# Ledger of designs, part 40: VHH binders against q8rxe9

Target 1, 356 residues: q8rxe9
Amino acid sequence: SVATDDTSPSVKKRVVSGVQPTGSVHLGNYLGAIKNWVALQDTYETLFIIVDHHAITLPYDTRQLGKATTDTAALYLACGIDVSKASVFVQSHVPAHVELMWLLCSSTPIGWLQKMIQFKEKSRKEGVENASVGLFTYPDLMTADILLYQSDFVPVGEDQKQHIELAREIAQRVNHLYGGKKWKKLGGRGGSLFKIPEPLIPQAGARVMSLTDGLSKMSKSAPSDQSRINLLDSKDLIVDKIKRCKTDSFAGLEFDNAERPECNNLLSIYQIVSGKKKEEVMEECKDMSWGTFKPLLADALIEHLSPIQARYQEIIAEPEYLDKILSEGADRAEELGAVTMRNMYQAMGYYQRRRY
Key: E = the ipSAE of ESMFold2; O = the ipSAE of OpenDDE; V2 = 0.75 times the mean of E and O plus 0.25 times the DockQ between their complexes.

## First folded at step 19 (VHH; framework vhh_7pa5_2)

Design l8 (at its last look DockQ between E and O 0.58; V2 from the best seeds 0.00; counts 0 for: pae O 2.3 > 2)
Fold by OpenDDE, look of step 19:
Structure l8 (fold): chain B 356 residues (1-356), chain A 124 residues (1-124)
Amino acid sequence: as target 1 above (356 residues)
Amino acid sequence: QVQLVESGGGMVQPGGSLRLSCAASGFTFSDYWMHWVRRAPGKGPEWVSTISDSGGSTYYADSVKGRFTISRDNAKNTLYLQMNSLKPEDTALYYCAKGSDSYTSGWYREHDYWGQGTQVTVSS
């Protein structure tokens, strides 16, 4: 009885994430989120989408969209997204996103979209009558983005919970309306047309605090650039920002002192970027002055960010390389999505084009 | 579901004071930077003030600096804007906005969530 070890290669679960083309990432974002994405590549089949169709649903600069798109892509690659493990592509390069959106729109009651908080809030600013249909329907686009690839998991923040729930509901509805026996009668395999995606709540990455306030999270919302380290900051700028960062007047350095939040933050940053253990950092830095530690931290930051910056510059300097990566990503996405689209068109009773 | 509900607006005379409130729900309020933005009739949105997640850092537009004070109560999930020495130029619809900078977002749109707004009218 040869136990056929049907080690069917455990098909990695699929994770899909999308980002709008913004082009800027600070240290908090990187250490808190991007680094985790990199880690997900080993566990999951990951798709990272630059969602440029979403970008146009709000006022934007047409002159900057292209650059923002490429910069965003380059930055994520520079941060460690591996194209051998992940698919990186631009949303608009895969027509199936919009095609599926249309199909999903037909199954989405208007009342579901009307309940979306983001629309309600955004439409108030401009008046409901002036709000674009794109702004109203972008949750269906997002749903298409997710369901097109039969996603198992979607990393989401609190802001997107409602949209994920919507996506789940739409998926369930479509499965009910067109899946199962109905689909089989039309020549399909039957069963579910879509996987029901699950939210993936990333493990709380390191919370990096502001350089000007150790009690405040590092944020792009802070008006002062001095409050944050951007991934693409120059060496001199990093040195200057660290030099000017807020510190206390206590002697020595220590972790986990509520009275010394800046100290804790800076040590934590140092720990993370140096790859040292907390205990090692404590031993190394416990007797240091700020005058000694700040340069050390700056150097460590520079050392950590330099490869990212270098890689970014390389990618940007070779537009053909980036184009190729994005094209290949799009091709992969198209292949994956083609199955979904075929099934959907079949299940929904479309006359299928016969390729002769 | 993220909800922001502004209140406290009204009509005041020049030199008067108002205190705006924004009740937040549907997210961990204490984790986000919050903002006040205003829109005057016929004008684009204008940033007014920002407060950090902890409340330790506050920022103001030059037009309101020294007159307005932003604060927050994280225990009550409420954002405040104390407006003193109000001017006719301060007449606008005032919005509370949620910061978009989340470390947990795998899928994110870089837009702030805004409430419905509360009307502030400064008129003699």
Scores: ipSAE 0.033, ipTM 0.560, lowest interface PAE 2.3, mean pLDDT 89
Fold by ESMFold2, look of step 19:
Structure l8 (fold): chain B 356 residues (1-356), chain A 124 residues (1-124)
Amino acid sequence: as target 1 above (356 residues)
Amino acid sequence: QVQLVESGGGMVQPGGSLRLSCAASGFTFSDYWMHWVRRAPGKGPEWVSTISDSGGSTYYADSVKGRFTISRDNAKNTLYLQMNSLKPEDTALYYCAKGSDSYTSGWYREHDYWGQGTQVTVSS
């Protein structure tokens, strides 16, 4: 059978994940989410899409989009994506995403999109005129990213569930409008054109706190770069950030003292990146000064991040290798999507081009 | 469904005070950093203030530092902006904005969720 219509029990469930071409990932993102996200490739057939079309829905630098795209791909590969298990590709390299988006837009009630805009940027009396057409229709493009591949699951955070619910509603509507007996009469398989996707919350990762406030999670929302360790920070920068991070004036080091959130955070980071048990860390560090501990922590961080950084540098230094990975991923994605697109055009009654 | 509803705006004389509120629903409020952003007449959006998920870290634009105080009540799912010593240049539509979560789907950027705004007008 041809790829995306086979739902037999012997086929792995498919996961589709979008990745913005931003090029920046901090330690909290990696340990808290991305590491487990990548691990889904061990259980599911996994597609990782660098969503460059989505990046243009807000102001962006045209001179940087291509570089951000390749940097992001390289970073996620360095985080452990195995191309023998998963496909990695750039959204714009598979035109079917935009083709399907257009077809879905023709079936999407405008009021469904207005609900999404109302929560994002309704600030003018006329509402709809406040958003670019791209930003307004973005939910249909995301729906196309998901439905094109007959996806079973979409990894999302709690705040993204409404987008998956919209994708499910659009899929149900299209299945009703064009599937079933009507599609059979046009020579098709009949039944549903699309699987109905479900949201997926991966296993929770580590909770890593800010270097400047041990009560606040590490976040790219923080204005100061000193608050976080970025995955690609140089060895010298890691040392500098740890040297300057917030500490306290207590003697010794300990976990789980509510008056010492920074101490708890820094010991927790050390535990995670060193791979040691909590009790082992407590016994090793309990009598240390900050002056002794900070170099130990910095060295452990450097040791942990160096393989990821080395892999990243290998990939980015050989553009032909990265291009080959992305091209092969796009070819696989095109093959999977072609079945969906043929079925969709047939079900909608299009006259299809013949190739001689 | 994520929802952010601002309130507490109005007209006030220079030197006066207002307290803005933002009621949040549809997500675990205490897991997210929150922001205030404003749009003055004829200008683009301007970042005003940011508060961490716990409330332990706060940040302010230079133009409001010392006059505005951001705070949050995680038990009530509410974000606040206390605005003191208001100036005519503070006249704007004020929005609360939600930061990103710790899980990345990659389709949306930070600050994708904004409320409808509440108008603050500082004039005689």
Scores: ipSAE 0.391, ipTM 0.725, lowest interface PAE 2.2, mean pLDDT 85
ESMFold2 (binder alone), look of step 19: mean pLDDT 83; pTM 0.848

Design l9 (at its last look DockQ between E and O 0.70; V2 from the best seeds 0.00; counts 0 for: pae E 2.2 > 2)
Fold by ESMFold2, look of step 19:
Structure l9 (fold): chain B 356 residues (1-356), chain A 124 residues (1-124)
Amino acid sequence: as target 1 above (356 residues)
Amino acid sequence: QVQLVESGGGMVQPGGSLRLSCAASGFTFSDYYMYWVRRAPGKGPEWVSTISDSGGSTYYADSVKGRFTISRDNAKNTLYLQMNSLKPEDTALYYCAKGSDSYTSGWYREHDYWGQGTQVTVSS
C-alpha cells in the first residue's frame, strides 16, 4: 500500500493494428512480421483488432467467418500477445466502428473513394454495378478503426500507404468542418476532434525462404504447400516437408555461400528456431551430411512450434476463455471509443442523450 | 501506387505465338511472386501461370503446360508470358497479377492486384 517512486504516469503512444481473420499463418509470416507486431505491446499501448467487417467486403464463406475469426485470435495469442499489456478484440463487437464510419462518410468526398486502388481493381474486373458499397466505403471503416481510439501510429505495409494517407486527410477535413471554434462554441474542449495518425511501416523481420527454392521467399502465393511450414503443421508433416525439401550435393554445411541458397536458408531456420548463435550452428553443423542435418532441423522446428501449437490448442479447446479475452478487449475498446463518439456527436450538433 | 500494364495481345492464327509483357511499377517488383490469369468470355478467372519473386520457381496450369513459358526480368520490372502453339480455347483477356507476399495481415484480406488485361484472340 506504500507509495513508491516506481509509479510512472508516462502515457505510452497508442498503436492500433488491424488483423484479417484468415485463420492460418506460415513460418515466414511469423518470423517476418507477426513476431514484431506482437513485440509492439512492449513499447506501445496496443490494440489488435480482428477486422471481421473488413473481411465481408470481398466474397467469403459465411460458414467460415466465425471460425476464421476465433482461429486468428487464438493464433495471435499463441504467438505471445499478453492480455495484460494489449487488447485483442473483434471489430464487430464494438459497434462504434461502424457508427463512426457512417459519420465519417458524410464528410468524405466521393472522388476520394473512387481513387482507391482496391475499388478501382474490383470495378475494373467486375464492373462498377457489381462492386459492393462495402468495398467502395471500407476506407472510411478503416479510418474509423484508427480515429475511434485517437491512435498515434498504425502499422501498415507499403501497399496500404494510400489508405493511411486517406485516413489522415479525412481526419484533417473533419477537424476543419467540425473542430476548432465550431467545436468550442458547442461546448467542446481542446483544438481538434481527432489526432492525425502516422503510419508505422514495420521493420522487416527474418527473411525465411521457400523449402523448394532457396532464392524465393516463403510465401502463401506459392501454389505448393511443400514450399512452406505452417505454424500448425503436424509433426509428421514437418518431418515430411523437411525430408523432401530442396538441397544440394555439396559436402558439409555452411552459411553465406551464394552457390548454396538452400543450405543458407535451412541453416538460418535452424539457427532461429534453436535459439543458437550463428557461430555455434556453424561449429555444430559444418561436417554434417544432409541426412544427418534434416532430422536435426525437423526436431528443432517441432520443438520450437510445439509450445505455440499447444497454446493454440488450449485456447481453442476452451471457447469460454477465448470469449472472455475477446469480451474484455471489446469492453476496454468501448470505453476508449465512447469518449470519441460523444465528442463527435457534440461537434456535429446532435441532441445528446441524457443519462440519469 | 501499384500499377501493372499488360501488352502484347492481339489476333493470331491457331498454332501461332504471342509474347505478353507486363510493366510493373509502384512496388518493389523483385520482392513479389507474379502470375498470369485469363478470363474467357462469359467465364470466371482461370489461373495460368505463377513465377516466384526470384524467378527460380515456375508453375503452370495443366491446360497450358508445355506451350506457355512465364519469365521475369527484375532489373526491368517486367513480367512475360511466351505463348506458343496457341489454340482457340486460349482466347481470353490476360491479366498480369501481383501476388500478396506481404507478411503483414493488416486491414486487407490477402488479395492480389491485377492489371487492366490484354486481349488474346486465336481464330482464323
Scores: ipSAE 0.483, ipTM 0.798, lowest interface PAE 2.2, mean pLDDT 86
Fold by OpenDDE, look of step 19:
Structure l9 (fold): chain B 356 residues (1-356), chain A 124 residues (1-124)
Amino acid sequence: as target 1 above (356 residues)
Amino acid sequence: QVQLVESGGGMVQPGGSLRLSCAASGFTFSDYYMYWVRRAPGKGPEWVSTISDSGGSTYYADSVKGRFTISRDNAKNTLYLQMNSLKPEDTALYYCAKGSDSYTSGWYREHDYWGQGTQVTVSS
């Protein structure tokens, strides 16, 4: 009885995420979120989408969209997204996103979209009459983004919970309306047309605090650029920002002192970027002055960020390389999405084009 | 569901004071920067003030600096804007907004959620 070890290669669960083309990431984002994304590549089949169709639903600069798109892609690659493990592509390069959106729109009650908080809020701000249909329907686009690839998990924050729930509901509805026996009668395999996506709550990454306030998190919402380290900051700028960062007047350096939040933050940053253990950092830095430590921290930051910056520059300097990566990503996405689209068109009773 | 509800607006004479409130729900209020934005008739939105997640840092537009004070009560999930020495130029719809920096989701939109706004009218 040869136990056929049907080790069917455990098909990795699929994770899909999208980012708007913003082009800027600070140290907090990187250490808190991006590194986790990189880690997900080993566990999951990951798709990272530059969602440029979403970008146009708000006021944007047409002259900058292209650059922002490529910059965003380059930055994510530079941060460790591995194209051998992940698919990176631009949303607009895969027509199926919009095609599926249309199909999903037909199954989405208007009342579901009207309940979306973002629309309500934006509509109030701009007037309902002036709100674009794109702004109203972008949740269906997001749903398409997710469901097109039969996503198992979607990393989401609190502000996206409503959209994920919507996506789940739409998926369930479509499965109910067109899936199962109905689909089988049309020559399909039957069953579910879509997987129901689950939210993936990433493990809390390191919380990096503001350089100007150790009690506040590092944030883009802070008006002052001095409060944050951006991944693409020059060496000189990093040195300057660290030099000017807020510190206390206490002697020595220590972790986990509530009275010394800046100290804790800076030591924590140093620990993370140096790859040292907490105990090692304590031993090394406990007797240092700020004058000694700040340069050390700056150097460590520069050392840590330099490879990212270098890689970014390499990618940007070789537009053909990036184009190729994005094209390959799009091809992969198209292949994955083609199955979904075929099933959807079949299930919904479309006359299928016969390729002769 | 993220909800922001502004209150405290009204009509005041020049030199008067108002205190705006924003009740927040549907998210961990204490984890987000909050800010006020205003929109005057016929004008685009104008940033007014920002407060950090902990409340330790505050920022103001030059036009309101020294007159307005932003504060927050994280226990009550409430954002405040104390407006003193009000001027006719301060007449606007005032919006409470949630900052976008979520370390948790790389997904799509640094969505700044805005409330419905509260009207502030400064007129003699």
Scores: ipSAE 0.384, ipTM 0.752, lowest interface PAE 1.6, mean pLDDT 90
ESMFold2 (binder alone), look of step 19: mean pLDDT 82; pTM 0.843

## First folded at step 20 (VHH; framework vhh_7pa5_2)

Design l13 (at its last look DockQ between E and O 0.57; V2 from the best seeds 0.48)
Fold by ESMFold2, look of step 20:
Structure l13 (fold): chain B 356 residues (1-356), chain A 124 residues (1-124)
Amino acid sequence: as target 1 above (356 residues)
Amino acid sequence: QVQLVESGGGMVQPGGSLRLSCAASGFTFDDYYMHWVRRAPGKGPEWVSTISDSGGSTYYADSVKGRFTISRDNAKNTLYLQMNSLKPEDTALYYCAKGSDSYASGWYREHDYWGQGTQVTVSS
């Protein structure tokens, strides 16, 4: 009847990851980060959240949000999420995220949110009044995503570290306002109301560069699709993109020549997707022309990506199977979050519904 | 904390030129693609231009191609937009935007990090 903060030495630390429902993943995402994120499931108790509530803070097509959500879930599962080790679920399927967000908003100084949004279209009093509340408060929703599950670590890029620091500050503030002796007097057990999460910068995966500029990283921000290999590109499209990718006029192929960034990038990709050692690749490829190497690279990419594509197609072709995975993930998340919500309502002095 | 501060806007006659600047801080500037986005009166955001993290690749909306030039100085953490042959339809609030270039797809949304904007008005 009372919530506890589990401090058992044998309990795995918890990682919570949010994923925008974009419906697409490129080779740089996969080799540079997602593989390492998925591998966290082997060490940590992991939750992967498709954050559909966050997606509505930008203009979006109401006819496509559901499909983008299921496509994204299917892609991440195809990238190796093991449902026996990790929970995958849709944010909106667990109402506690929004419930907690509201409670956290009441404890979040408005000035803390203003610091987060002052870089946007809000340089004037008039601009602040034109911005949606969703744009202004989404840092509280992200904080709710994290704190609801008493998360130990949150994998984020450096551009999201400020959001984790805000989540830490909010957790500390709530612990001060409602925790400690106050929490104990209301029947609380254990330590603070919220564990203070730590950012986890994913271990660097492969650095995969643009197919059109070997000095620029492969990026969704690039307008040209020719600059990237998407995980779901067809065999013909992969061949075409590699055929047309930027190369040079130097003889032979080699790693680590600063004058040849495209050569280094394409050999590095080949090494990774073929599973060969660097020395093997160097010996195999050193005397090749681009005309010989490009088909070799394309074939290696196709072979590497085919199992992922097959898995994706299996998942998306059977909506009931995917729905079951997401539903079971949401059920698990609801169980984990229920303790946090009970504690938060109790600490804030709410009259709680008695459940028999 | 990510911070983007645009400057260089103003009023200019049709056919004139302006150079916008965007001072960036709070992140490793040379790791990210950068964008210029504009908002005309009564309109939603319109993408104008993109430059890669190294500066080696540039992209333009058809409406500005040949007239605008995006550039960056990674040593000064500054993004630029040179706007030539300006037209009345270029009148807008211009924003510097940081790309979402994390290989990991997190909570981050594309265009989440914008500056405050600088006004460009093209009229006689």
Scores: ipSAE 0.576, ipTM 0.834, lowest interface PAE 1.5, mean pLDDT 86
Fold by OpenDDE, look of step 20:
Structure l13 (fold): chain B 356 residues (1-356), chain A 124 residues (1-124)
Amino acid sequence: as target 1 above (356 residues)
Amino acid sequence: QVQLVESGGGMVQPGGSLRLSCAASGFTFDDYYMHWVRRAPGKGPEWVSTISDSGGSTYYADSVKGRFTISRDNAKNTLYLQMNSLKPEDTALYYCAKGSDSYASGWYREHDYWGQGTQVTVSS
């Protein structure tokens, strides 16, 4: 009995992630999240969407949106998103996002959206009457973003759990309303129209702390730029920021001392960016003064970020290259989404265009 | 579901004090910077104060520096704003806001989640 090794190439599960075009990433974001995304590319079919339709739901600068979009794309590519493994594209380049949103809106009770915290909060701030319909409906857009590609997993933070739950509920509802036997009666395959997406809990990335406070995480919410290393910081700026970073007065350097959070943070950063083992870093740095260590750390940071910066510069210097990448990504997205849309239109009873 | 509920507002005379509270739920409170923002009648939102995730760092607008103190109790998921030496110019709706910086979330909706606000009125 020849065990037919049914090595059917295990169809990679699909992961979809969306990012707003913000244009800036600091070391904490990179080490804490982006690196994990890069790693996902090997395990999953990954779609990375620059979600510019979401960006317009809040006040924004029309002059900056385009640049922010391209910068974001370039930065992600520079950080290791591989277009040979992942699809990178802009949300607005794929019309199916909005088309599907519309269809989903028809199946979304208004009460579900009214419960969304973001709308409630914003509505309270600006007055319900002044809140845009876009702000009200963007959760359906997000749902469309996810479901269009039959996503298995969506990396989300805690703050987005509600939206994922909404997406799941909408998917279930649509499957119930239009899927199954109903769809089959209309000539479709029947069954589920949408996969129910699952949240992907990212592996705990490195928690990078503020350069000005070892007890606080590095954050864009900190008013001072001195508190963080941005990925695109110049060499001189990196040196200066490290030079001025908060340190203690203890002799030597050590890990895991609660009284020395800055020391722990800086050593941890050094460990990560140098690729050294913790024990190696301890041995190397245990007797160093801050005067010796800070330059060492700065150099290591520069060395680590230089390839990213170089790649970023290369990408932005060749707009046509980036355009091509984004176009190809969009093409792939359209192909994937086309199946979903076809099924939805069929299931919902639309008269379909016959192409002659 | 992220929820922010402000309280502690009221009417106070110039020179008086108020303590605002913001009860947070629906997210890992101690993982986020928190902010106070205020909106005076006819004016846009004004940043008031920021506190880091651990509470180790605090930041203030120049207009409130020395008078206001931001603090947090991570065990209680509560943000505070002690307001002393209140001035008529401090009259506003005060909002607590969640920081947008998430290390883990691929979906960056930098939505500063704001609460409903609590009214602070400083008048003689």
Scores: ipSAE 0.331, ipTM 0.732, lowest interface PAE 1.6, mean pLDDT 89
ESMFold2 (binder alone), look of step 20: mean pLDDT 83; pTM 0.846

Design l14 (at its last look DockQ between E and O 0.62; V2 from the best seeds 0.00; counts 0 for: pae E 2.2 > 2)
Fold by ESMFold2, look of step 20:
Structure l14 (fold): chain B 356 residues (1-356), chain A 124 residues (1-124)
Amino acid sequence: as target 1 above (356 residues)
Amino acid sequence: QVQLVESGGGMVQPGGSLRLSCAASGFTFDDYYMYWVRRAPGKGPEWVSTISDSGGSTYYADSVKGRFTISRDNAKNTLYLQMNSLKPEDTALYYCAKGSDSYTSGWYREHDYWGQGTQVTVSS
C-alpha cells in the first residue's frame, strides 16, 4: 500500500476562498457572487477564511477590525455556510499562514512583487518609501493562504487573476527548489511539495442593477445608499427604498424590453427572491401597476432577507457560539496546515524540535 | 497595467470652461463606476463627481452642481468632465479614478485607482 495523489470519489477537491472583514454586503454582492460561492460547499471541501491580516495592509481603524471580522463571519454564516460542510475561520487564528508566508518570501523574486498593481499604484502616488512592507509582500501572504491547504481551486474574478498567477508561479518555483528528488532524498514522499492551484469561476450569479438606474449595476461605488439594498437593511428601509426606486410610466410589467431597464431589473429581483419561474412571474405581474407591484416586491425582499437577518442576529447575540464555530474551523485548518508545514520545513532542511 | 491618463487641464479666467479627459486602459472600462477627485493647494482630496458603469447615473458634489458635467464614452474607454463657470476655488489637481466593487471574492482588498492628475488653474 503506497500513498497516492489520486482522488477517489469520496475525496473532494478543496476550495479556499478569502473574505475581507468589511462587515457589510449588499444584494448585488450576495446574488451576483456570494450565494454561488457559498454553494461551492455542496460540491467541494470548502474553507472560507476571514483575512484579517490582509486588512491591515492599508489604513484601518483598530477599534473596528475585531467587530468587522465577527460581523463578516456572521454575515457569511447567515448567507448559508453550513459548518458541517465547510470551515469558517479567522486567518490570524492559524499562525501557519504567516509562518508559511515567511518561507515563501525567501523564494519569491523581489521583481515579481514590484509588478503587483496595489504596490505600483501606491508607489506612483506617494513614493516607494511610503508603501508599507505589508502592502509590498501581501501577495505572498495570499499565496500562503492558498498553498497551506494544498488547494485545488480558488474562486476569483478577473481583478484577482494576477494574484492567482503569482501563487501558481511561487508554487512551481518552490516545487523546483525543494521538491522532487531533493524532497525524496530527505525522506519525503510524492513528487511535488505543493499542488498548483487553479482559478475557479462559480456559475454566473444574478446581475442586479441599481434601484435608481436599471442600466447601472448595484454597487457600493454609488454615492447614494438609495441605489442599493443592503443585506441588513431594516424592513422599513427596504419598503422605503422600493417605494422611491426609479420606475417608468408604461402600463403593465414585462421582462426584456430594452426601453424598460428598471422594469426588467425589478421583475428579475422579484423572480429571484420569490423563487418563482420567469413564466410564473410574467403571468402574475403582467397587468399590475407599479403601485401594486412595489409592495409585492418589497414583501418578497423582506421575506427573503428576514431569515438571513434573523440568523445574523442570532449569531452576533451569542458571542460564545460564534467563537466556537470559528475556533473549530481554525482547529480543522491547523490540522490540515500542520502537514504542509511539516513537509515544508523538512524539505527546506530545518532542524525539527524533538517531542519526548 | 491599469492606467488612467488625464488631460485637458490648463489656465483659464474665472467664468471660463475646460473639458478634462481620462484615457483608461488595462481593465474592462464598462464594468466600473468612474469618478473625479480634486486636490486644491494645501487641501486633502475632495470628491467631485461620479458616473455609473453604463453612464446612466451621475452624481455631483454640491460645490460643482450645475457647473460640471461628467460623461463617459465606453466605446473609446474615456471619461470626461466638462467644467463651466469656473471659479478660483476650482483651482486644483484633478484626478480620474476607477471605482471598485466588482462581483469578486473578498480575498483581495479592493481599492480605487487614481491617475496622475491634470492641473486646472483659474486665475485672473
Scores: ipSAE 0.516, ipTM 0.806, lowest interface PAE 2.2, mean pLDDT 86
Fold by OpenDDE, look of step 20:
Structure l14 (fold): chain B 356 residues (1-356), chain A 124 residues (1-124)
Amino acid sequence: as target 1 above (356 residues)
Amino acid sequence: QVQLVESGGGMVQPGGSLRLSCAASGFTFDDYYMYWVRRAPGKGPEWVSTISDSGGSTYYADSVKGRFTISRDNAKNTLYLQMNSLKPEDTALYYCAKGSDSYTSGWYREHDYWGQGTQVTVSS
């Protein structure tokens, strides 16, 4: 019985994620999330979308949207997103997102969208009457973003769980309404039109704590910039922030002391950015004063972030390069999405354009 | 499903005190910064106070500093705002809001979750 090693190259499952155009990432975000994205590139076919259509559902500065979009793209590339492994593109560059959204809207009961927490909350703040249709329907857009590419997995946080569930429900409904025998009767392959996406719970990245409070995570929600290291902070600013960071009066340095959360945080940061093992860091730093350790940490941070910063600057300095990357990403996205759209139009009974 | 429900608002005389509560559900409460925002009639939203995920750090707007105290009970998934020495200028709809920082979110919208608000009216 010759075990036919059906080594058929196992088609990588597809992961899709997106972010709104935002210009600032701190060390916590990077170490906690972005690095995980980078890691996903080796295991999955990854699509990373700058979702600028979502950005316009709220008040925004028209003058800044473009820059924010390119900055976001540049930053992700600088952080290690590899265009040879991943597709990076802007949502608005792929018209199929909106096309699919429209089709999905026809199959989405209004009651499903009315239950969305974000809409409810925003509506309460602004008044239901003043809420834009975009704000109401953006979950369908998000669904389109996901389903267009037949995504297997979607990395999501807790705040997006409801939207993923919605996407799943919509996918199921569309499959039921238009898929299967119905689709086959229209000349299609039949079966499911959409894969049902699954949430991907990222592995717990490193939790980086605030520089001003070792018991609090590093956060953009903290009013003080001194509480966080931003990826694009200058060397001098990094040095200054580390110099001023909160420390205790205990002698020596140690990990995992509940009474020394700042010490633990700073050592942990040092460990991560230096690439050293915990034991190595302990041995190296156990007898150090804060006066000695802080500069060491700052240097390590600078060393770690410098390549990212340099790459970012390179990318920003060459707009054509970034444009090319985004264009190629969009092309790939269009190619993938075209199949989905063709199937949807067919399944939904659209008269198909004959290209002559 | 993220849910924030504010309570504790009411009418109080100048110099009086109120304690607002916000019941949070649908997310890991202790993983997020929380904050209070208020909106007075005809004005835009004004940041009032922020508390870190652990509660170890608190921040206040200058307008409320020394009078308001933000706190949280992570075991109860509840955010509080103790408001003392209330002034007519403090009259507003007060919202509890969830911070946006997520280390795990691959897909995020930078919008804060806010509750329905609780009305605070300071009048003689």
Scores: ipSAE 0.314, ipTM 0.730, lowest interface PAE 1.6, mean pLDDT 90
ESMFold2 (binder alone), look of step 20: mean pLDDT 82; pTM 0.842

